# VH-VL binders against UPF0128 protein PH1314: the designs that were tried, part 43

Target 1, 225 residues: UPF0128 protein PH1314, of Pyrococcus horikoshii (o59052)
Amino acid sequence: MIKMLEGYYIIENPGVVPAERRFRMKDLKAWGYDLHLGTIEGERAYFISKTGERHEGETYIFKGKEYHVSRTQKEIPENARLLARIIIERGNPYLEVWLEEEDVKFPLTKEDPRIILKRIWEKEKLNQLLKHVRAVGLTTDFYKDNVFTQGIPLPYEEYPPKVRRVLREVKDIHRDLTGFGRFVFQYFGEVDKMHNYRLYWTLPTLHLFDIDIANEVDKVLGMLD
Short names: E, the ipSAE of ESMFold2; O, the ipSAE of ESMFold2 at other seeds; V2, 0.75 times the mean of E and O plus 0.25 times the DockQ between their complexes.

## First folded at step 21 (VH-VL; framework fv_lutikizumab)

Design r6 (from p3 with heavy chain T57Y; at its last look DockQ between E and O 0.69; V2 from the best seeds 0.00; counts 0 for: pae E 12.2 > 2)
Fold by ESMFold2, look of step 21:
Structure r6 (fold): chain C 225 residues (1-225), chain A 122 residues (1-122), chain B 107 residues (1-107)
Amino acid sequence: as target 1 above (225 residues)
Amino acid sequence: EVQLVESGGGVVQPGRSLRLSCSASGFTFSDYWMSWVRQAPGKGLEWVAYISSRGSYIYYPDSVKGRFTISRDNSKNTLFLQMDSLRPEDTGVYFCAKQRGYSEGSEYFDLWGQGTPVTVSS
Amino acid sequence: DIQMTQSPSSLSASVGDRVTITCRASQSISNYLTWYQQTPGKAPKLLIYAASSLQSGVPSRFSGSGSGTDYTFTISSLQPEDIATYYCQQYYDIPWTFGQGTKLQIT
């Protein structure tokens, strides 16, 4: 059946949801962590703590093991990569994060991605993401309903230029930033200087841990406000 | 022949009204967004209004908002501009223009009429 | 509103010369820019859209380039029939706005 006859406009990029991704120190800091080099039970390791919780020279016990902080890193070490993936265990999503230094893997954390995303979005004041997230798994769904009229959806040829700009920004995000995405949109017109629309947006969860991508998605979600 | 033909221009006193018409032929008028663009004597071009293909979206710049009304009759292939409360600064040649398309990146004007002169003078 | 500034305001050149006209936008317009030709006493005619794409039937001596805020229109070899005023226009966001025009004359 022809979808556009039902008043929907759909933007899809059918690429691949990534299995894992490299991240930067700015992303780790936005997630709320410091990266340390030191020892765990006397053996050299990288590990994290909540920002500001642990300091250079500190020794502490965590989950029955002794940690010593030799240096708090300002940047990801040379020849190292900060990596993460989303995994599903017993029906629950987890963000798994590790540092890989010359083929040696140092596990950093394994946490519910919803907790970390909420932390990022609150810290960075990404209010559209906070308000409109519906579900988080391998992909994250956003739903925004800003319809206050009883009219029918308009066809694309009746979209005003600002609405068409939103659709271009979505296409650009899918093409240039995420590689995969699905955006489903209905437009009902502008009443009392307010755009009336409904949208559903599915994006790879892993990309939303990149603070620059998250910021761009938040901006686009708010463009018609 | 693909063309746009404007009519209804003239000389009027400030505060009066004029109604411009634009007759389209040689293409499917109801598929396209339409605009009015004006040009003051010896001056550049100023976009004045547009209307979507079905008439559900209309925009005016602040210079004419509240005084001008764009409309269309798709059954007669005709675009209109009702100009009320005319001012001397509204003097110029008024062109009817067709937008190339409605898709992103196609919003430029690819067909223009010959223009109809409007003079607002005491 | 996005302001469009053309340079120069007027220009004289000889047949066969290379002519260049520039247009600067007050913000990035992502190549949503047209060039129009208006011969004396006539309506504007579309020459170039999307900053660099030639409209059907336009001679290849006309070209456009640029990105962001800075755009250039070029006539590679001026012909007598090119006497006109040339306008740029952004179609990135409403209100759509034009440059002030560049009047081209032949010496």
Scores: ipSAE 0.000, ipTM 0.529, lowest interface PAE 12.2, mean pLDDT 89
Fold by ESMFold2 at other seeds, look of step 21:
Structure r6 (fold): chain C 225 residues (1-225), chain A 122 residues (1-122), chain B 107 residues (1-107)
Amino acid sequence: as target 1 above (225 residues)
Amino acid sequence: EVQLVESGGGVVQPGRSLRLSCSASGFTFSDYWMSWVRQAPGKGLEWVAYISSRGSYIYYPDSVKGRFTISRDNSKNTLFLQMDSLRPEDTGVYFCAKQRGYSEGSEYFDLWGQGTPVTVSS
Amino acid sequence: DIQMTQSPSSLSASVGDRVTITCRASQSISNYLTWYQQTPGKAPKLLIYAASSLQSGVPSRFSGSGSGTDYTFTISSLQPEDIATYYCQQYYDIPWTFGQGTKLQIT
């Protein structure tokens, strides 16, 4: 959905923020974890460790329980899904991650999503996300202010082609990648070969744990630089 | 009838000026971005100027920048091209062209005039 | 600037032939490409936009395809009235640029 109001261009997709999402091994690795099959207190389980911390054949104690690593997985098992959700506890967000193997759930971790997102974005050099994130909860807000002059925003019919292309990319991200989003944009023109604009972008936090979606959002945030 | 009609072409000496006009009819002129496109004799097409609906965005390629000025009068449904310091290489037919729309992906020309010839010769 | 290269520069074919013209961009243009027809002594006429979308009123024998840097224009069954020069044009970024043209003649 595209809305034009006086002084603003607003792109909304009013879809639902999904409660949980499937992820790939490359996402888990980007979050900084290895996936293991083995035992916890002698019972078959999947579990994680920090990348490189534990090895096949290793037995160790963690938080009072005995872990044994039988195999470090290279891929998510074909009969399983890596799933995650964002939960809010006492106003604080947490990323809960588990592996579901044929209806059996193996909890993997519960971590502050802000720490994991920062780790992903630093490793992948997603500098627009790092610089412009303002809030993280069930949704994540970005704010970018690149205005160097004072004035009244231009109407959409006066936007240069490149600026209109940014807006199309945002619409496509909402439609094809995230299902939900709100993008609020003001454009003040090009002064000294620099685009003068302001934007606010709200996206589902869970989708930003997909490295391909994070990369697309970062790319769009930088298109007018 | 939806149409664009160019006028003001002619034969001029190098270094002189010429002002082209394009009269629009049959559509809401002020809604659309407009361009001038030229074609040298026996040659291909070259885009030479672009102006937004309200004139807040204007672009010239380097070949004419500083010598040509595009403008519009939305109250008269008229597009203009002021051509100064004309060179023999500016010789050609000059077309007025309407952009399909202002939405992203609509930046192509769906209406053209029949053109006005310009000859710059010593 | 984005350079557009058309091939061939000229072409002769018989009525009923399938005709193919190619256009290559110096960088990806994401399907922001038009094909124009220019009959002798006339203005260009839009045939195809967005690489593959047929302009209203254009016969279905005309088609376009391609992506990225490589685009193709096809006339499925050549007609006598198709004698013209055909141009591709990118509208991905300014300055908007045209291919050099392909002159099509009927034998």
Scores: ipSAE 0.078, ipTM 0.628, lowest interface PAE 6.8, mean pLDDT 90
ESMFold2 (binder alone), look of step 21: mean pLDDT 93; pTM 0.938

## First folded at step 23 (VH-VL; framework fv_lutikizumab)

Design s1 (from r1 with heavy chain Y59R; at its last look DockQ between E and O 0.06; V2 from the best seeds 0.00; counts 0 for: pae O 22.6 > 2, placed apart)
Fold by ESMFold2, look of step 23:
Structure s1 (fold): chain C 225 residues (1-225), chain A 122 residues (1-122), chain B 107 residues (1-107)
Amino acid sequence: as target 1 above (225 residues)
Amino acid sequence: EVQLVESGGGVVQPGRSLRLSCSASGFTFSDYWMSWVRQAPGKGLEWVAYISSRGSTIRYPDSVKGRFTISRDNSKNTLFLQMDSLRPEDTGVYFCAKQRGYSEGSEYFDLWGQGTPVTVSS
Amino acid sequence: DIQMTQSPSSLSASVGDRVTITCRASQSISNYLTWYQQTPGKAPKLLIYAASSLQSGVPSRFSGSGSGTDYTFTISSLQPEDIATYYCQQYYDWPYTFGQGTKLQIT
């Protein structure tokens, strides 16, 4: 373990990956959905559709059931919470999403998180996340290798200011936004105005569905470009 | 007494060279990043180089890149600036400056020498 | 390169006046900004770092504020010994850059 630390700078928050997380309408819209109140087979329910696909007052058949849209929500109802979790079933990850209104749960979707994350990242132009993601499960791993010159990594005391800024931002993300994370970094210097570095970043997958957190992570991944 | 003292300035013709020295005392020189900053007569300040504690990180603005070389001798507590291919616009007072530290947010100059004058004229 | 635009280039004020100097960066510098005082024939002296933090031994009449691209330096009650040229400087990234200076005089 001590040899693994040679020439590395490690930033970690060893907290617990949360089991579920509350989200805002802003996040649901970034995922590509509208939230509706109406009926399913005549019974009051909340449900989703793709953004712009269904309108207030519309009645339609989906998978053999009759849906009626009474009201398309502009915000999450004040007496409700939009909740999601990551579950693993037979080796496959799923994002489960539901609305909880006063202890009544309305399932909204259960989807492969990789498909939804890719949709978010493409729509929001989060190109660093798209390019550098390596694995998605309960946590998501990013790996970026920007090394052009053979050499021994520099110690932190030799890091230029911009590199120090990146490390500060990572520490702030772990402390203020995600509560859990591990960032492993090597810096080799600057050649021809190009920073030579390698990084590995593990973050809780559920937090990457918060569009503000995703945007901040993408920004930090690109700061040395 | 914590102090930086520059020397080696003078009057020189364009195209010639000068070597500036900065002697540090009263602190552990090898722990700190160092810079040179210049000031043309009656004008503002311009940063001209920095060097990291071990000398692994060195930077120059485009105005002096390729002509000036910053270096240090930690065993002698001395910072150097080799100035080659001098131009009239290099005329000014040259200060050495100590950064507060190398931790994030501490890159500001908290100690300055009194400066050494350099005049480049025909 | 991050350009620093300092205003005004000069100003005159009376003892006891409140004096304000501004500095604008061409991009966000996230509070990585210093204010220096330079008296004639001397080296710059650090007054304020991190946009608003007062250096040890500096009188409390000096203060700094601002964020992003816009920063302000204030002398709350001008004293005779405050006659100097004042410079802002960003230390967010190299090349480090200074404002052009503000020459403060007594009227």
Scores: ipSAE 0.379, ipTM 0.752, lowest interface PAE 3.7, mean pLDDT 91
Fold by ESMFold2 at other seeds, look of step 23:
Structure s1 (fold): chain C 225 residues (1-225), chain A 122 residues (1-122), chain B 107 residues (1-107)
Amino acid sequence: as target 1 above (225 residues)
Amino acid sequence: EVQLVESGGGVVQPGRSLRLSCSASGFTFSDYWMSWVRQAPGKGLEWVAYISSRGSTIRYPDSVKGRFTISRDNSKNTLFLQMDSLRPEDTGVYFCAKQRGYSEGSEYFDLWGQGTPVTVSS
Amino acid sequence: DIQMTQSPSSLSASVGDRVTITCRASQSISNYLTWYQQTPGKAPKLLIYAASSLQSGVPSRFSGSGSGTDYTFTISSLQPEDIATYYCQQYYDWPYTFGQGTKLQIT
């Protein structure tokens, strides 16, 4: 859904922010983890470690419990799902991640999503996300101010084709990738080959843990640079 | 002259492949999202593929996903549809279609080719 | 997928009649709806977009209205050249689905 309101171009997709989402091994690896099958205090379990930190056959103590690595997984097991959700506890966001093997849930981690997102974005060199993130909760807000000259916002009819392409890509992300989003845009024109614009973009935080979605958002944020 | 011209249709047996082409003229092809839309004999219209102006977004309905591949060559103003593993239910006229605008929920088609017939029969 | 149901599937009317075709979506599509005209042997022609906006060059006897799940297309005074099949299409979400069509005949 798109509308133009007096100097602002607004792209919204109606929808709900999903409570939980299934993820792939490539996402877990982008978050910086290995997935292991083994034992915790002798009981069969799945668990994670930081990439490269633990190896098959290793026994170690972590937070007072004995872990043994039987196998480091190359893929999510066929009878299992990697799941995550964002929860808010006492005003603080957490990413909860678990593996569900048939009827059994194996908690993997519960961490501040800002820490994991920063790790992903640094590793993947997603510099637009790093530079422009302003808030992280159930949704994540980006703000980019690229205005170098004072002026009144231009109407859409005066947007160059490249600017219009950016808006189309935002609509595609909302429609095809996230299901929800709000993008608020002002364009002030091009001066000295520099686009003058301001944007505010709200996206569901959980979707930003999908590395393909994160890459697309970063590309779009930088399209006018 | 603003136009879209499809080619590459024909009669083939089930399980075979066809490659459709659509030549664009009279507008800036690289600015627009493009689609293929088909129409079975005596039936309605079905959208079968969509590609964004830069090719960064590609979508298919479940009926053709994994069998059809849309692509474009912006330097030659040409849209393509590779159709593999063809089935009798893929029979119809295939239209190349241009999206009207760049934004504001504008995924509807203001320019259509005349279509190229595809028949898949045993 | 969003299913689009047109009613009626066919109809006959006389020149000068008011013709109404309806289109129902399986979920709200927030006015992301077009109406096309297809004459036999030709490609579809865009008539109305955004549920109610008339495409340039389309006669003013064509109009559209509706909201949510229920949309209507109206020809205020049927002309001989309006014999065609009419399709609605939602563009709220892919796949961009069409109604099954309404075949309009002149009695």
Scores: ipSAE 0.000, ipTM 0.387, lowest interface PAE 22.6, mean pLDDT 87
ESMFold2 (binder alone), look of step 23: mean pLDDT 91; pTM 0.912

Design s2 (from r1 with light chain Q27E; at its last fold request DockQ between E and O 0.70; V2 from the best seeds 0.00; counts 0 for: pae E 2.8 > 2)
Fold by ESMFold2 at other seeds, fold request of step 27:
Structure s2 (fold): chain C 225 residues (1-225), chain A 122 residues (1-122), chain B 107 residues (1-107)
Amino acid sequence: as target 1 above (225 residues)
Amino acid sequence: EVQLVESGGGVVQPGRSLRLSCSASGFTFSDYWMSWVRQAPGKGLEWVAYISSRGSTIYYPDSVKGRFTISRDNSKNTLFLQMDSLRPEDTGVYFCAKQRGYSEGSEYFDLWGQGTPVTVSS
Amino acid sequence: DIQMTQSPSSLSASVGDRVTITCRASESISNYLTWYQQTPGKAPKLLIYAASSLQSGVPSRFSGSGSGTDYTFTISSLQPEDIATYYCQQYYDWPYTFGQGTKLQIT
């Protein structure tokens, strides 16, 4: 007879968190940016602006340089990749984003990932992520405490079906979407049609900039509400 | 060999009570979730109560909540349904059912008893 | 509650015919679906679980398929002993719910 750690259910996938990740135009738009092809000081370049801020044919000055927009891109060019990484500088995380066209890199932005994540989550109405994020670095931690009853956590054998479906979804996210994750769960039962549970979920920060992954995590966080 | 046997059905007046029993044999009763399911005459099936293997997780649909009580005695391999404040709409055959297992994905019911008839009529 | 809509409500077929019954859920149930057979005066008998998995001891002429909200139960060659009412049932979430049933008769 082998028993799990009493009162806890833990789902871990110890995969490697990649140093950089490829993203789609859909993700860049969710971050709040347009991608432009044009010139910077007369030299051909790709660059971004806030969605709707700059238009095709526009010339403007930004940080002492002249920008001209030739074409606002609807998709990432076929011979290019949108790439990003999380870097830590003096204890602070940054999202560094660039477009790589063949062998040429075009820097797009370097920003605090917490600012961009909050913007994404607000725009996309990902309320569970907004409410329950605890920390953002190379990994992002979520903590949800929805326990309103006095009691001790139940073992897995006592979990109702919907709770078990949540655990399945978490396993699938770790396996299929993020590669890495740690989920710690405690279930206290249902009182007045309210599930009483506590969870801690650690995921790779870079993956949360993929809007489809962010949507799935938000949905799972809310499944028992 | 492996079986569930219900008992305690009968004819009762509205507002009265009835207690059903389900005797289990041929498997380790305490390892499995159990349930009661009913079927009105000529009608479909309805789940009316669920109880976990240890008895600490219990569920009732709204149609019987507050009137029916599921319980179990794992030392006697017996499942119970206490039915209070009975209504004519509670008339039907009541089946005892065993969940397949306790792992994820095994939450379907794979063994049923023969059923015990309950008639609630004036 | 997750509503299960089963079609048709009844059907008649000849021995040897292929029989198909459909079941639609009001929301995705991710293959948490069973098919039961019930002969008159008897308890339901599990035929299919997890939408497509055949229960032990069930003849191979019975099968299930589908995903999401749409599921199908098939008898490849109808036999006289298959006269029964057939039910789909979801076990994704409480309360578990059944379709209305399909009464199968021999012509």
Scores: ipSAE 0.556, ipTM 0.830, lowest interface PAE 2.4, mean pLDDT 91
Fold by ESMFold2, look of step 23:
Structure s2 (fold): chain C 225 residues (1-225), chain A 122 residues (1-122), chain B 107 residues (1-107)
Amino acid sequence: as target 1 above (225 residues)
Amino acid sequence: EVQLVESGGGVVQPGRSLRLSCSASGFTFSDYWMSWVRQAPGKGLEWVAYISSRGSTIYYPDSVKGRFTISRDNSKNTLFLQMDSLRPEDTGVYFCAKQRGYSEGSEYFDLWGQGTPVTVSS
Amino acid sequence: DIQMTQSPSSLSASVGDRVTITCRASESISNYLTWYQQTPGKAPKLLIYAASSLQSGVPSRFSGSGSGTDYTFTISSLQPEDIATYYCQQYYDWPYTFGQGTKLQIT
């Protein structure tokens, strides 16, 4: 849905915010984890550690239990799925991550999504996401204020082509990648080769743990810089 | 009849000024972005100025910025190009062009005038 | 600025031949590309927009294809009236830029 209200341009897709999502090994690595197959108290299990912290053949104690690493996985096992969801507990968001091997679930971690997102964005140099994130819950809000010269907001018919391309990219992200999104935009014109604009962008938090989607959002946030 | 007609071209010395006009007919001029495009003798085409339908958005490439001024009078269906501090490399045929529409993806130019020649030489 | 590299710069062909001209952009232009025909002494004429969409009144022997950075213009069966210079042009971002042109001659 595209609408304009008193100098605002709004792109809204009322799709579905996913309850849980499947992820790839590249995503888990971007989150800063290694996936291991081994034992916990002698029972076969999958578990994670921070990248580089534990090695094949290592036995260690963690939170009162004995872990043994048999093999560090290079890919998600063929018969398994890496899954995650966002849970809100007492007003605080948590990312719950598990591996589902057929009918068996192996819990991997439960952690503040803000910590993991910041780690991802720093490692991948997603500077627009880092700079402009404002809130993280079931959805994540971005706010960018790039106004250097005050003015009256322009109507869409007066937007230069590159600004229209940004809006097209936002529509495509909502349609093709996230399903749900709300983008609120004002454009004030170009002065001294600088675009003057303001934007607010709300996206499903779970999708931002997909490194390819995060890269695309970061790219679009920076298109007018 | 949908038409664009340029005028005001001529032969001038370097450093002088020239004002081009483009008269539009057969369509609602105020609905459309307009532009000027030039073509040096025996060479390709170069965009030199853009103006939005209401005149709120204007763009110049670096090659002419600060020397050329695009403007429009929507009440007279006329587009202008004021060319100051002219250089020999500004020599060419100058076309005015109309943008197809104002919807996303319609920003290509689909109607061109026949052009007006400009020669800058000593 | 987005640079458009067009090839070949000139081309000779016989009536009835299939003619192909290519255009490469220095960055992805997402199909925001036109092809123009220019007869000597005349204004450019729009043939194709959005990389592959044929302008009304343009003969069906003209076509366009491509995506991303690489685009192709084709005349399926060359006619004598097709002698002209052909230009690709991106309209993704300002300044809009043209390829250097392809001068088409008939042998």
Scores: ipSAE 0.517, ipTM 0.812, lowest interface PAE 2.7, mean pLDDT 91
ESMFold2 (binder alone), look of step 23: mean pLDDT 89; pTM 0.887
ESMFold2 at other seeds, look of step 23: ipSAE 0.456; ipTM 0.772
ESMFold2, fold request of step 27: ipSAE 0.375, 0.486, 0.411; ipTM 0.753, 0.790, 0.761
ESMFold2 (binder alone), fold request of step 27: mean pLDDT 91, 91, 91; pTM 0.904, 0.900, 0.895
ESMFold2 at other seeds, fold request of step 27: ipSAE 0.528, 0.536; ipTM 0.818, 0.815

